# Designs tried in a protein design chat: VHH binders against Serine carboxypeptidase-like 19 (SCPL19). Part 2

Target 1, 268 residues: Serine carboxypeptidase-like 19 (SCPL19), of Arabidopsis thaliana (Mouse-ear cress) (q8vzu3)
Amino acid sequence: SLLVKSLPGFEGPLPFELETGYVSIGESGDVELFYYFVKSERNPENDPLMIWLTGGPGCSSICGLLFANGPLAFKGDEYNGTVPPLELTSFSWTKVANILYLEAPAGSGYSYAKTRRAFESSDTKQMHQIDQFLRSWFVKHPEFISNPFYVGGDSYSGKIVPGAVQQISLGNEKGLTPLINIQGYVLGNPVTDKNIETNYRVPFAHGMGLISDELFESLERSCGGKFFNVDPSNARCSNNLQAYDHCMSEIYSEHILLRNCKVDYVLA

## First folded at step 10 (VHH; from u6 with G54E)

Design w3
Fold by ESMFold2, look of step 11:
Structure w3 (fold): chain B 268 residues (1-268), chain A 124 residues (1-124)
Amino acid sequence: as target 1 above (268 residues)
Amino acid sequence: ELQLVESGGGLVQAGGSLTVSCAASGRTFDDYAMGWSRQAPGKERELVAGITWEGSTYYADTVKGRFTISRDNAKNTLYLQMNSLKPEDTAMYYCAAHIKYGLGWRTAEYYDYWGQGTQVTVSG
C-alpha cells in the first residue's frame, strides 16, 4: 500500500488520506485488483465503510473518486484542450464515510490478470472476486472490521452491487473470515469524461512510480500532454505511447509495483 | 461580504500566554470553517489551527498541545488561546475563513477570506 500525499493537478498536499494498492486474489495470485481508499474526514473509526464499484463504458473506479462522490473534482465540466486542475468538492461522501474505490474486473484501470483464464469474466465471478478482495483487504486493515459496511456503485454496476452484498452474506454464513459487517447497498448515477480520465492516467502512473521519469518526460514533450486521439504522423509520440503500453503490460504480467519500468524509447 | 478583524496581539515573555480574537461581520460566521495562520518575516505562511462549523479541529505539529482554537458562533468570533509561548511563535497572525463544507480547511492556500493580521511578539 502507498499513502499518496499529492496528485498531479492538485495544488499543495492532499488534505485527506489517500491509500492505493493491490490485493492479490485466488490461491495462485492470478488476479491483482487495484484500489483507492479514502478515510472519512469525520470519524473513520466509527463511520461506515463502503466499497464503491463503477463499471460503465470507458470508466474505472477513479470515476467515483473524481466524478461522483469523492473529495476531488476537475475544475470545469468539459474537456477543452487541456486537463483542468483538480479542486476539492464541497459535498463529498468521504466527509462522513470511509470509501474504497475498487477497479474491477481485471483489465479495468490498473487491475489485471496474469493468465487468459483469469481474465475471463462473468457476473458471478466478479461478485466472488469482490468478496475475496474484501476479505484480504480487511486482513490488512483490521481497524475497519467492525465498521458498518456497504457496497455502492453506479447504475452500470447495478446488478453487481446487490449481488456482491448477497455473496458477502453467503461468505459469512460459510465461515469465510474475517466476518464482514455487511449492512446493505447504495446505487448512484455518476457522469464521466473519458478523455479527461485517459489524460490523467499517464501522470497518475508516473506519480505512483509505475513508469520512469525519463519515459514520462518524453511522453509529455512528444505528445504535448495529450495521450488520446494522437496524430498518427507524430512518430515520437506514437513510439513513446507504445513504450508506455509495453511498460504497463509488463506490470500486468510480472513486475508488480516493485520497480519502475525502464524501456528503450530511442528508435530510428 | 465577509470581513475579518483580528485583535489581541502584543508582546509577551517566553512561557507566557496570549489570546487573539477575530471578529467577523457582513455574513453569518457559521457558513465557514475558520482558521489561524501566521507568517514571520522571510518565512512561508503557516496554518497553525483550524476549526469546522461542527467543531472538528486541526493543529500544526509546531503548536499542538500549546494552542487551542475555539469559535463562538453567537458572537461571530474566533479565538486562539496561545500558551507556553516561544520566541519562534513571533509572527503576524491572520484570521481566515474557508467555505463551510470545503475540505481545504487544513491548508492555508485554500482559505477564501483573510483579515489584516495582529502582531504577536514573544521575547526572551
Scores: ipSAE 0.000, ipTM 0.095, lowest interface PAE 21.2, mean pLDDT 74
Fold by OpenDDE, fold request of step 14:
Structure w3 (fold): chain B 268 residues (1-268), chain A 124 residues (1-124)
Amino acid sequence: as target 1 above (268 residues)
Amino acid sequence: ELQLVESGGGLVQAGGSLTVSCAASGRTFDDYAMGWSRQAPGKERELVAGITWEGSTYYADTVKGRFTISRDNAKNTLYLQMNSLKPEDTAMYYCAAHIKYGLGWRTAEYYDYWGQGTQVTVSG
């Protein structure tokens, strides 16, 4: 592990404690997971510990640190090809919590696998890997074992976080050590049931007044309430979905008050 | 918004080869990880292959070693080279895209944009 005292783009030393490192997981140690650990700026010994899982899936956890709830953010919105300046965030959760930003699975950020086989992952596997990571990490950070522990994440992590919590709990029940003081989890803009969520885009659009009653009724009638994985042979439904897409074409789907443009407003 | 249009499908004899293409328009092509999915009659749509911005690829076990996904960002085009085709490869092949980072290309559920598909039929 490494204590990071300064960062490119940040003037002077960091005013918070940042540790980075790798944790080897798997029986063969064939996966190395990278992490950013920011200690609570209040009371590290008593404040909660949260592992943060950035979505993507497989997006670098640096996104969590810089774009979500961490102590740093880029100054301004423009990137000119040089090292972007960083500033402290006033809303950082690290003001009251220890946050472990995990890059998982292998292939995320600096996390890697030593073999192709080890690189293969699934949501379920990732849940197990997170548990393994934590068990190993806690061994090296015993002072945090007793801290109330939470699992957090956003976006695709909605598919991972609840399962990770379950896996941790099961591990505890099985007597895995150290016992993790898991308290719960938090999710931001989570992916849950993708089909249900995707399907709801149409009624959501209608509810928000983005499509007409007529189009919505036509969609419901022609598509039978299923607006994803539509049978291409259903020309009526396909055509209505195209009309829907046309209506939505200038609207940013993840924030309907924004214009759909080349700039991605949300990176994770 | 990204529009995807597949082409190149057709009838091919078992053991033969076929390349399908996907032309992308709208947003910048390189903003998206891309993938190919297929759906056979009576079966669920399945991810066949995916490719990231950096060129990292993913293949379903059923097509590994036979199919190759590639992209030409300059042409806003996605390709799927299919070799050693089998009757079980018969399906409507769909081009798909998502703007999320990481390993999102490995899960069909995460793709947000789809083409209308191109039919590939492999005769035995």
Scores: ipSAE 0.007, ipTM 0.216, lowest interface PAE 11.1, mean pLDDT 90
Fold by ESMFold2, look of step 10:
Structure w3 (fold): chain B 268 residues (1-268), chain A 124 residues (1-124)
Amino acid sequence: as target 1 above (268 residues)
Amino acid sequence: ELQLVESGGGLVQAGGSLTVSCAASGRTFDDYAMGWSRQAPGKERELVAGITWEGSTYYADTVKGRFTISRDNAKNTLYLQMNSLKPEDTAMYYCAAHIKYGLGWRTAEYYDYWGQGTQVTVSG
């Protein structure tokens, strides 16, 4: 695991603990699931612990951190050609809860698999993997074993969230350890305009150094600053968005601050 | 554990052609993205070509149109056909395998397994 001290777009060191890392799961450790973890500001020892499952497959867990219930938000809601600076929110859930933001299944954000079979996903596989992730994570974080535990996510997480609760409960019944103090689940809808948030993901990746200036400039010019609901007849924008999506799926987490994606792709 | 052994390097005149190959052993590479990187003295390592388990290919701009990567999963062998060779192609050529599904296969930093290399020298 890694303690993150600063983020591009936020002035100075983070005033909250942000831990990132991988947990190995599956047979022979063939899946590496990436997470962000933010401790409660109030009383991490006794406050609830929640795992937050953002959207469907392929949505980075940083979406939950930035656009749902985490301690940061972009200043302003209109795209103006650059990623707006980050500010602290006064209403984050992490003021009173410990939150894990999980990237699952393999292929979401920085999560990856070591075999093709391990990479293939289904809803039921995801539910099992979340349970496996938690058991392993609690081994490394025993101070949180007794905290009241919840599974949370947005409405796109539909049956994954309650299914994960069922898998955790079944695992407890079967004697899997550590026992997880599961209390239930929370499904929520974000109140922020998702189109604006989606439109900021590309400039944010650029500001973090995850995509090159050349790819970002190509996206901005071809898509006109609009990276969602793109006109399907705009082949240049569509190809550049495919390159962006491919690049983000290929970024290795140990190198996220140093990696730029290549501008040229065989499909463009 | 996957082992990679390159062969087929040598001296070639400018404008000529050469095929290098990479034999994999220890286990099959069917599930790996495979690639060729090269490094000339005093230069950074460059990923020149890559190929996924499904056959999608990548080529660096410096070799596009001249080099062809291919894989034969039945023989557990990776190939790089190099045509219209230039003195600038002189380098040690390394075979590599990328196991991390979901992360990028188009950059050398993501490759986990490497061969010892085969020297390609282009004169003239």
Scores: ipSAE 0.095, ipTM 0.499, lowest interface PAE 4.6, mean pLDDT 76
Fold by OpenDDE, look of step 11:
Structure w3 (fold): chain B 268 residues (1-268), chain A 124 residues (1-124)
Amino acid sequence: as target 1 above (268 residues)
Amino acid sequence: ELQLVESGGGLVQAGGSLTVSCAASGRTFDDYAMGWSRQAPGKERELVAGITWEGSTYYADTVKGRFTISRDNAKNTLYLQMNSLKPEDTAMYYCAAHIKYGLGWRTAEYYDYWGQGTQVTVSG
């Protein structure tokens, strides 16, 4: 592990404690998971500990640190080809919590696998890997074992976080050590039921005035209110969905109030 | 690794419609953002359409309003419905996938897995 005292783009020493490192997981140690650990700025010994899982899947949790709930953010919104300046955030959760930003699964950020086989992952596997990571991490950080522990995440991590919590709980029940003081989990704009969520995009667009009443009604009639996994043979529905897509073509679908960039980037 | 196999290509008259499919295997389909690219003889491969895990879609300007990308996670299959086909749509159509959403999914360079392609020919 490494204590990071300064960062490019940030003037002076960091006013918070940042630790980075790798944890080897798997029986053969074929997976190395990288993490960013920011200690609470209030009371690290008593404040909650949260592991934060950025979605994607496969996005670096540095995105959580820099764009979601961490203590740092970029100054400005544009990259000019030089080291971007950093500033402190006023809304950082690290003001009251210890946050462990995990890059998982392998291939996310600096996390890697030593073999092709080990690189293969699934949601279920990731849940297990998170538990393994935590057990190992806590061995190296015993001072945090007693802290109320939460699993947090956003976006695709909605598919992972509840399962990870369950895995941790099951591990505790099985007597795995150290016992993790799991209290619950936190989700931000999570993926839960993809079909339901995807389906709601159409009525949402209508509700937000992004598509007309006429188009919405046509969509409802032709698609039967099901706008996900549409059978391509349903030409009427497909055509209406084309019209929908046309209306949405200039809209940033992940956040309709933000600019539509050429490169998709999920921030939080 | 994810394996992709395209099908449904063929000869179609201008103004006609065709649906190509991509069957995914090896991993869960819903873990991937998917896309269709095409390559015409003597031209570079270009992204035609993309779809994220959450159903967000992208279309090239040349196919907007005519093509529809969709996915069936239960069937592990990606589709591209092509309407109002034009001779300039003639190309080898490739299915592509990547596991990292939100990292340039609308650009072909971020796709990690490719099928062998299915030929679409539109006669004038």
Scores: ipSAE 0.005, ipTM 0.203, lowest interface PAE 11.2, mean pLDDT 89

## First folded at step 13 (VHH; from x1 with T107Y)

Design a2
Fold by ESMFold2, fold request of step 14:
Structure a2 (fold): chain B 268 residues (1-268), chain A 124 residues (1-124)
Amino acid sequence: as target 1 above (268 residues)
Amino acid sequence: ELQLVESGGGLVQAGGSLTVSCAASGRTFDDYAMGWSRQAPGKERELVAGITWEGSTYYADTVKGRFTISRDNAKNTLYLQMNSLKPEDTAMYYCAAHIKYGLGWRYAEEYDYWGQGTQVTVSG
């Protein structure tokens, strides 16, 4: 694991504890799941522990960290040509809870598989993998075993959140160790301004290398920095947004993380 | 243990064509992305072409339209057809394999296994 002391775009050292790392899972360790872990700012030893499951196209678990309930947000309400600076939020859940942000299944963010067969996913496989991840993670973090534990996620997490709770409960009943102090699950999207969040998803995807410079520049030119509630009669902007949506959907549909999408989807 | 062996390099006149190949052993490679990189003296390694198991391709702008990557998954062999060669294409050409499904494969740093290389020299 890695203790992260600073991030690009945030001035100075982070005022909260951030850990990142991989946990190997599967019968032969064929899947490596990446996570971000933020300790509670209040009382990490006694505060709840939650695993937050992100879903949906165009977002990695960094979206949970940066746009939902984590301690950071981009400063500003509109994109201005570069990745905006980061600032602390005043409404972070990590002020009173420890949160794991899991990138699952393989192909989400930095999570990967060592074979094509291990890369293939299903809802049932994901639920089992979350339980495996947690058991292994708790072995390496025994100080959190007794904390009240929750599974959380947004509506894009679908059936995965309740299914993971059931898988954890069944594992406890079957005697899997360490026992997980599961209390329940939470569904929600704690967005402070949905339009601002949506408008930053395109620059965020660009900053993470998921779309090309050429596609991003074409989006900026044609859409004027506004990527939500666009005028459908603006054919240039609409076509560019369709190319963006297609590029992001190819990543999830083909189980391959494509770093950049070509601008020629937009220019053709 | 994964092994990659390049062949087919040599001297070629400017404007000519050459095919280099890479034989892979130690496992069937139809599950991996593969690529070709090159390194000229004093330069960093540059990924010039890549191809996924499913056939999606990437080409660096400097070779686009001139080079074609292909793979024969049944024979565990990767090819790079190089046309309209220029003296600037002179380099050691390396075969590479990317075994981490879910991570990017369009930069040389993302590749896990490398061959020893085959020299391509283009004279004017």
Scores: ipSAE 0.174, ipTM 0.571, lowest interface PAE 4.3, mean pLDDT 76
Fold by OpenDDE, fold request of step 14:
Parts: sequence; C-alpha cells; structure tokens
Structure a2 (fold): chain B 268 residues (1-268), chain A 124 residues (1-124)
Amino acid sequence: as target 1 above (268 residues)
Amino acid sequence: ELQLVESGGGLVQAGGSLTVSCAASGRTFDDYAMGWSRQAPGKERELVAGITWEGSTYYADTVKGRFTISRDNAKNTLYLQMNSLKPEDTAMYYCAAHIKYGLGWRYAEEYDYWGQGTQVTVSG
C-alpha cells in the first residue's frame, strides 16, 4: 500500500488521508484488485466504513472518488491538454465516513488478473471477489474491523451491491475471518431490473403528467401493461407507444426536471 | 448445511474411462471449493483433485493427465472424468466441500463436508 500525500493537479498536500494499494484475491491469488482508501475527515476510528462500487460495469472507482461522493473533483469540464486541476468538494461523504473505492472486477482501472481464467468475471463472481477482497483488506487494516460497515454503489452496482452484502453476511455465517461488521448498503440511481425499469417508464410518465390519462389507458389496454419487447403485429400497442415516444421526445429521460441537452454528462 | 451425493461409480476395465458426479444441495454450491478424494482398502484417504469457485484446479501427481475435475454451478454438480484408468485407481471416491479461503482445498483433511462415496473398481 501507498500513502498518497499529493496529486497532480492539486495544489499543495492533500488535506485528507489517501491510501492506495493492491489486494490479491482468490484462493489461487490470481486476481489483483486496486483500491483507493480515503479516511474519514472527522473520526476514522468511529465513523462508518464504506466500500464503494462504481457501476458501468467495469468503470474505475476513481469515478466515485472524483465524480460522485469523494473529496476531490476537477475544477473544469474541459480538457485543454494539460494536467486537469483538482479541487476539494464540499459534499464529500469522506467528511463523515471512511470510504474504500474498489476497482472491480479485474480489468477495471488498475485491477488485473494474472490468468485469462481469472480475468473472466460475472456478477456472482464479483460478489465473491468483493468479500474476499474485504477479508484480506481487513487483515491489513485491523483498526477498521469494528467500524460499522456498508456497501455502496451507483448505476450498474445496483446489480452487485445487494448480492455483495449477502455474500459478506454468508461469509460471516460460515465463520470466515475477520467478522465483517456489515450494517447495510446504499445505492445511487441503481440498476435493478432492466425490463421492469423500462416498463415503468410509461406509468411513471403518466404519474408525472407527461402523458394524458387517455393515452395511458389506451397503452394499458392495447399493450396489456407490457411496454417492452412488444409484438410488432400488435399495431395498436405499437402505435400507442409511438405516441408515447412522441410525448417524451423533448423530455430528458435521465431526469425529467432537467434540461434536455444534446450532450449528456451522466456517468454510466 | 451442504449435502453431497456421489454417483457414477462402477466396474471398468483397465484403460477405460468413467465419470463420477456429485450432486450438491442445501447451500449455494458456488460458495465452496470442491474436491474428490479416494480411499482404497488399507490405505489412507487421499485428495485426487480439487477445484475452487474460480475454477482453479489441483491434481494429485498420480492422476495428472488422466483425470479432469469440473463443476457446473447451475446444476450444483461436481464431476470427475477419469481416463486411462488403472487397477491402482480402484477406491471409494468421495466428493467433498471446502468453505474457507486459502489453500486448504489442496488437502483432504481440510474439507468440511463429505458425501457417502461411490465405488470405482478397475479390473486388470
């Protein structure tokens, strides 16, 4: 592990504690996961510990550090060919929590696998890897074993975080050491079920007054409440969905209260 | 708890092939490293092959190149494909599960759950 005291683009020493390093995981030790660990700026000893899993999947958790809930952000949105300047954020969760930004699975950020087999991943495998990572990480950081522990993530991590918590709990039940003080999990704009989410866009639009009662009723009747993977032979449903799409064409789908700009800066 | 049930054992001629299977139930199969051990009459139980949840494998020197261990997590099933069988391979073959992290799955005595075994007999 390495204690990072300064960063390119940040003027002066970092005012918070940042540790980076690798943890070898797997019973064969053929996966190396990279992490960023930011200690709480308040009370590291007693403040919660959270592992943060960036979605994508496959995005580096440096995105969590720099674009989500971390203590740093770029000062500008445009790259001019030089080292981008960094600044402190006022909304950082590290003000009250220790956050472990994990790059997972292998292939994310600086994380890598030593074999092709180990490089292959799945959501389930990632859940196991997270548990193994934590077990190993805690051995090297015993002072944090007793901290209330949470699993956090955003976007695609909605598929991973609940399962990771379950895996950690199962590991505890099995008697794996050290016992992880898992308390729960936190999700931001999570992916859950793609079909359900897609399907809910129609009733959501209706609930928000973006489509009329008449159109909604027609959609429900003609489509049978299923608005994805519609049978092309169902002309009535298809036509109603087209009308729906027309109504939504000027709406920013990622956030209906924001302006619908051509360039979308939302992180995946 | 995890239950393991072996099947597929039988009598086979030297040089022949046989596949034994192990059906797991009661717990999530992919949480365990799995192994095959065997015990011949008058001999100690020995680990034949092991496989982690990641798919890493281990083989005893006596079976390397002849035996293949594999798992199907969707079916909660462990397999041991045995080729070029020898009379010395005659034994009761046991399926076993290992729950801890580390390299314990490379040692027969470190396994936590065992099946009842299936008899493999190789005639000369």
Scores: ipSAE 0.000, ipTM 0.238, lowest interface PAE 10.7, mean pLDDT 91
Fold by OpenDDE, look of step 13:
Structure a2 (fold): chain B 268 residues (1-268), chain A 124 residues (1-124)
Amino acid sequence: as target 1 above (268 residues)
Amino acid sequence: ELQLVESGGGLVQAGGSLTVSCAASGRTFDDYAMGWSRQAPGKERELVAGITWEGSTYYADTVKGRFTISRDNAKNTLYLQMNSLKPEDTAMYYCAAHIKYGLGWRYAEEYDYWGQGTQVTVSG
């Protein structure tokens, strides 16, 4: 592990404690998971500890640190080819909690696998890997074992976080050490039921006035209320969905109130 | 490992329509972001359209309003419906997949799996 005292783009020393490191997981140690650990700025000894799982899947947890609930953010919205400047955030959860930003699975951020086989992942495998990571991490950080522990995440992590909590709880029941003081979990803009959520995009667009009543009615009639994973042989539905896509072409689908940019990542 | 095989290419007149398909095998592709890229002779490969695991779509400016990307997870197949085809659409069309949704899915270089391509030729 490494204590990070300064960062490119941030003027002066960091005013909070940041630790980074790798944890080896798997029976053969074929996976190395990278993490960012920011201590609470209030009371690290007593404040909750949260592991934060960025969605995607496969997005770097640095997105959690810089774009979600961490203490740092980029200044401005444009990249000019130089080191982007950083600033402190006023809304950081690290003001009252210790946050462990995990890059998982292998291939996310600086996390990697030593073999192609180890690179293969699944949601279930990731849940197990998170538990393994935490058990190992706590051994190296025994002072945090007693802290109330939470699992947090956003976006696709909605598919991972509940299972990770279950896996941790099951591990505790099995007598794995150290016993993790798991209290619950937090989700932001989570993926839960993919089909329902995906299907709702069309009526949502209509509700937000992004498509006309006429188009919406045509979509309902031609697609039978199913707007995802449609059979392309249904030409009428496909054409209406094309019209829908045309209407949405200038809209940032992940957040309709934000500017549409060429670069996109999953927010929900 | 995911294998991708394109089909449906051919010769079509300008203004015509064509649908190309990409059959996935080896594993299900429902947990992948998918995309269509094309490469014309003497030009670089460019991403034409993309679709996330949840169905969000992206289109290059050159094909917006004319092309539609879709996926059938039950059939493990990706589609590209191409309407109002132009001679400049002539290219080898490739399907691709990657496991990182959202981040980078609009960039061809982020894709990890590629098919062998299907040729689309549009006559003027």
Scores: ipSAE 0.005, ipTM 0.220, lowest interface PAE 12.4, mean pLDDT 89
Fold by OpenDDE, fold request of step 14:
Structure a2 (fold): chain B 268 residues (1-268), chain A 124 residues (1-124)
Amino acid sequence: as target 1 above (268 residues)
Amino acid sequence: ELQLVESGGGLVQAGGSLTVSCAASGRTFDDYAMGWSRQAPGKERELVAGITWEGSTYYADTVKGRFTISRDNAKNTLYLQMNSLKPEDTAMYYCAAHIKYGLGWRYAEEYDYWGQGTQVTVSG
């Protein structure tokens, strides 16, 4: 592990404690997960500890640090090819919590696998890996074992976070050490059931006035309320969905008040 | 806004080879990570292979060493070269696109755009 005292783009020393490092996981140690650990700016010894899982899946946890709830953000939106300036965030959760920004699975950020096989991952595997990571991390950071522990995440992490919590709890029940003081989890804009959420895009669009009543009714009738993975033989439904797509084509799906851009920069 | 059209499917004998293609239109092709998924009757759709805009690839274990995914950004075309085909490879093969950053392209459910599919049948 390394204590980071300064960062490119930030003037002077960091006013908070940042640790980075790798944790080897797996029986053979064939996966190395990178993390950013920001200690609470209030009381690290007593404040909650949260592991933050950025969605994607597989987006770097630096996104959590810089774009979600961390102590740093880019100053401005412009990039001129040089190191962008950083500034402190006033809303940082690190003001009251210790946060582990984990890059997982392997291939996310600086996390890597030592073998091709080890690089293979799944949601379930990630849940296990998170538990393994934490167990190992706590061994090296015993002072945080007793801190109330939470799992946090956003976007696709909605698929991972609850399962990770369950895995941690099960591990505790099975007697894995150290015992993790898991208290719960928090999610931002989470992905849950992909099909249900995807299906709801149509009624949502209608509810928001993005498609007409006529089109919506036609969609409901022709598609039978299922607007994803539609049978191509259902020409009426397919055509109506095309009409829907046309209506939505200029609208940014992640924020319907914005115009659709060439490239989606959202880290969902 | 992004249209995907698969082609090249057909009947092939076990041990044979087949290349399926996917023509993309409507958007800049290199903005997307692309993938091939397949769905056999009675089975769930599964990711076969993925390729990023940077050329990084991902393969399902069942096809590693046999299938090769590639892309030609100039032609807005995605390819899947399938060698040593097995009856178990019989499925509807779908082209898909993923526009978001990250490793979502490694997961079938994270793809945003889909083609209508091309049928690949491998006889024993």
Scores: ipSAE 0.007, ipTM 0.233, lowest interface PAE 10.7, mean pLDDT 90

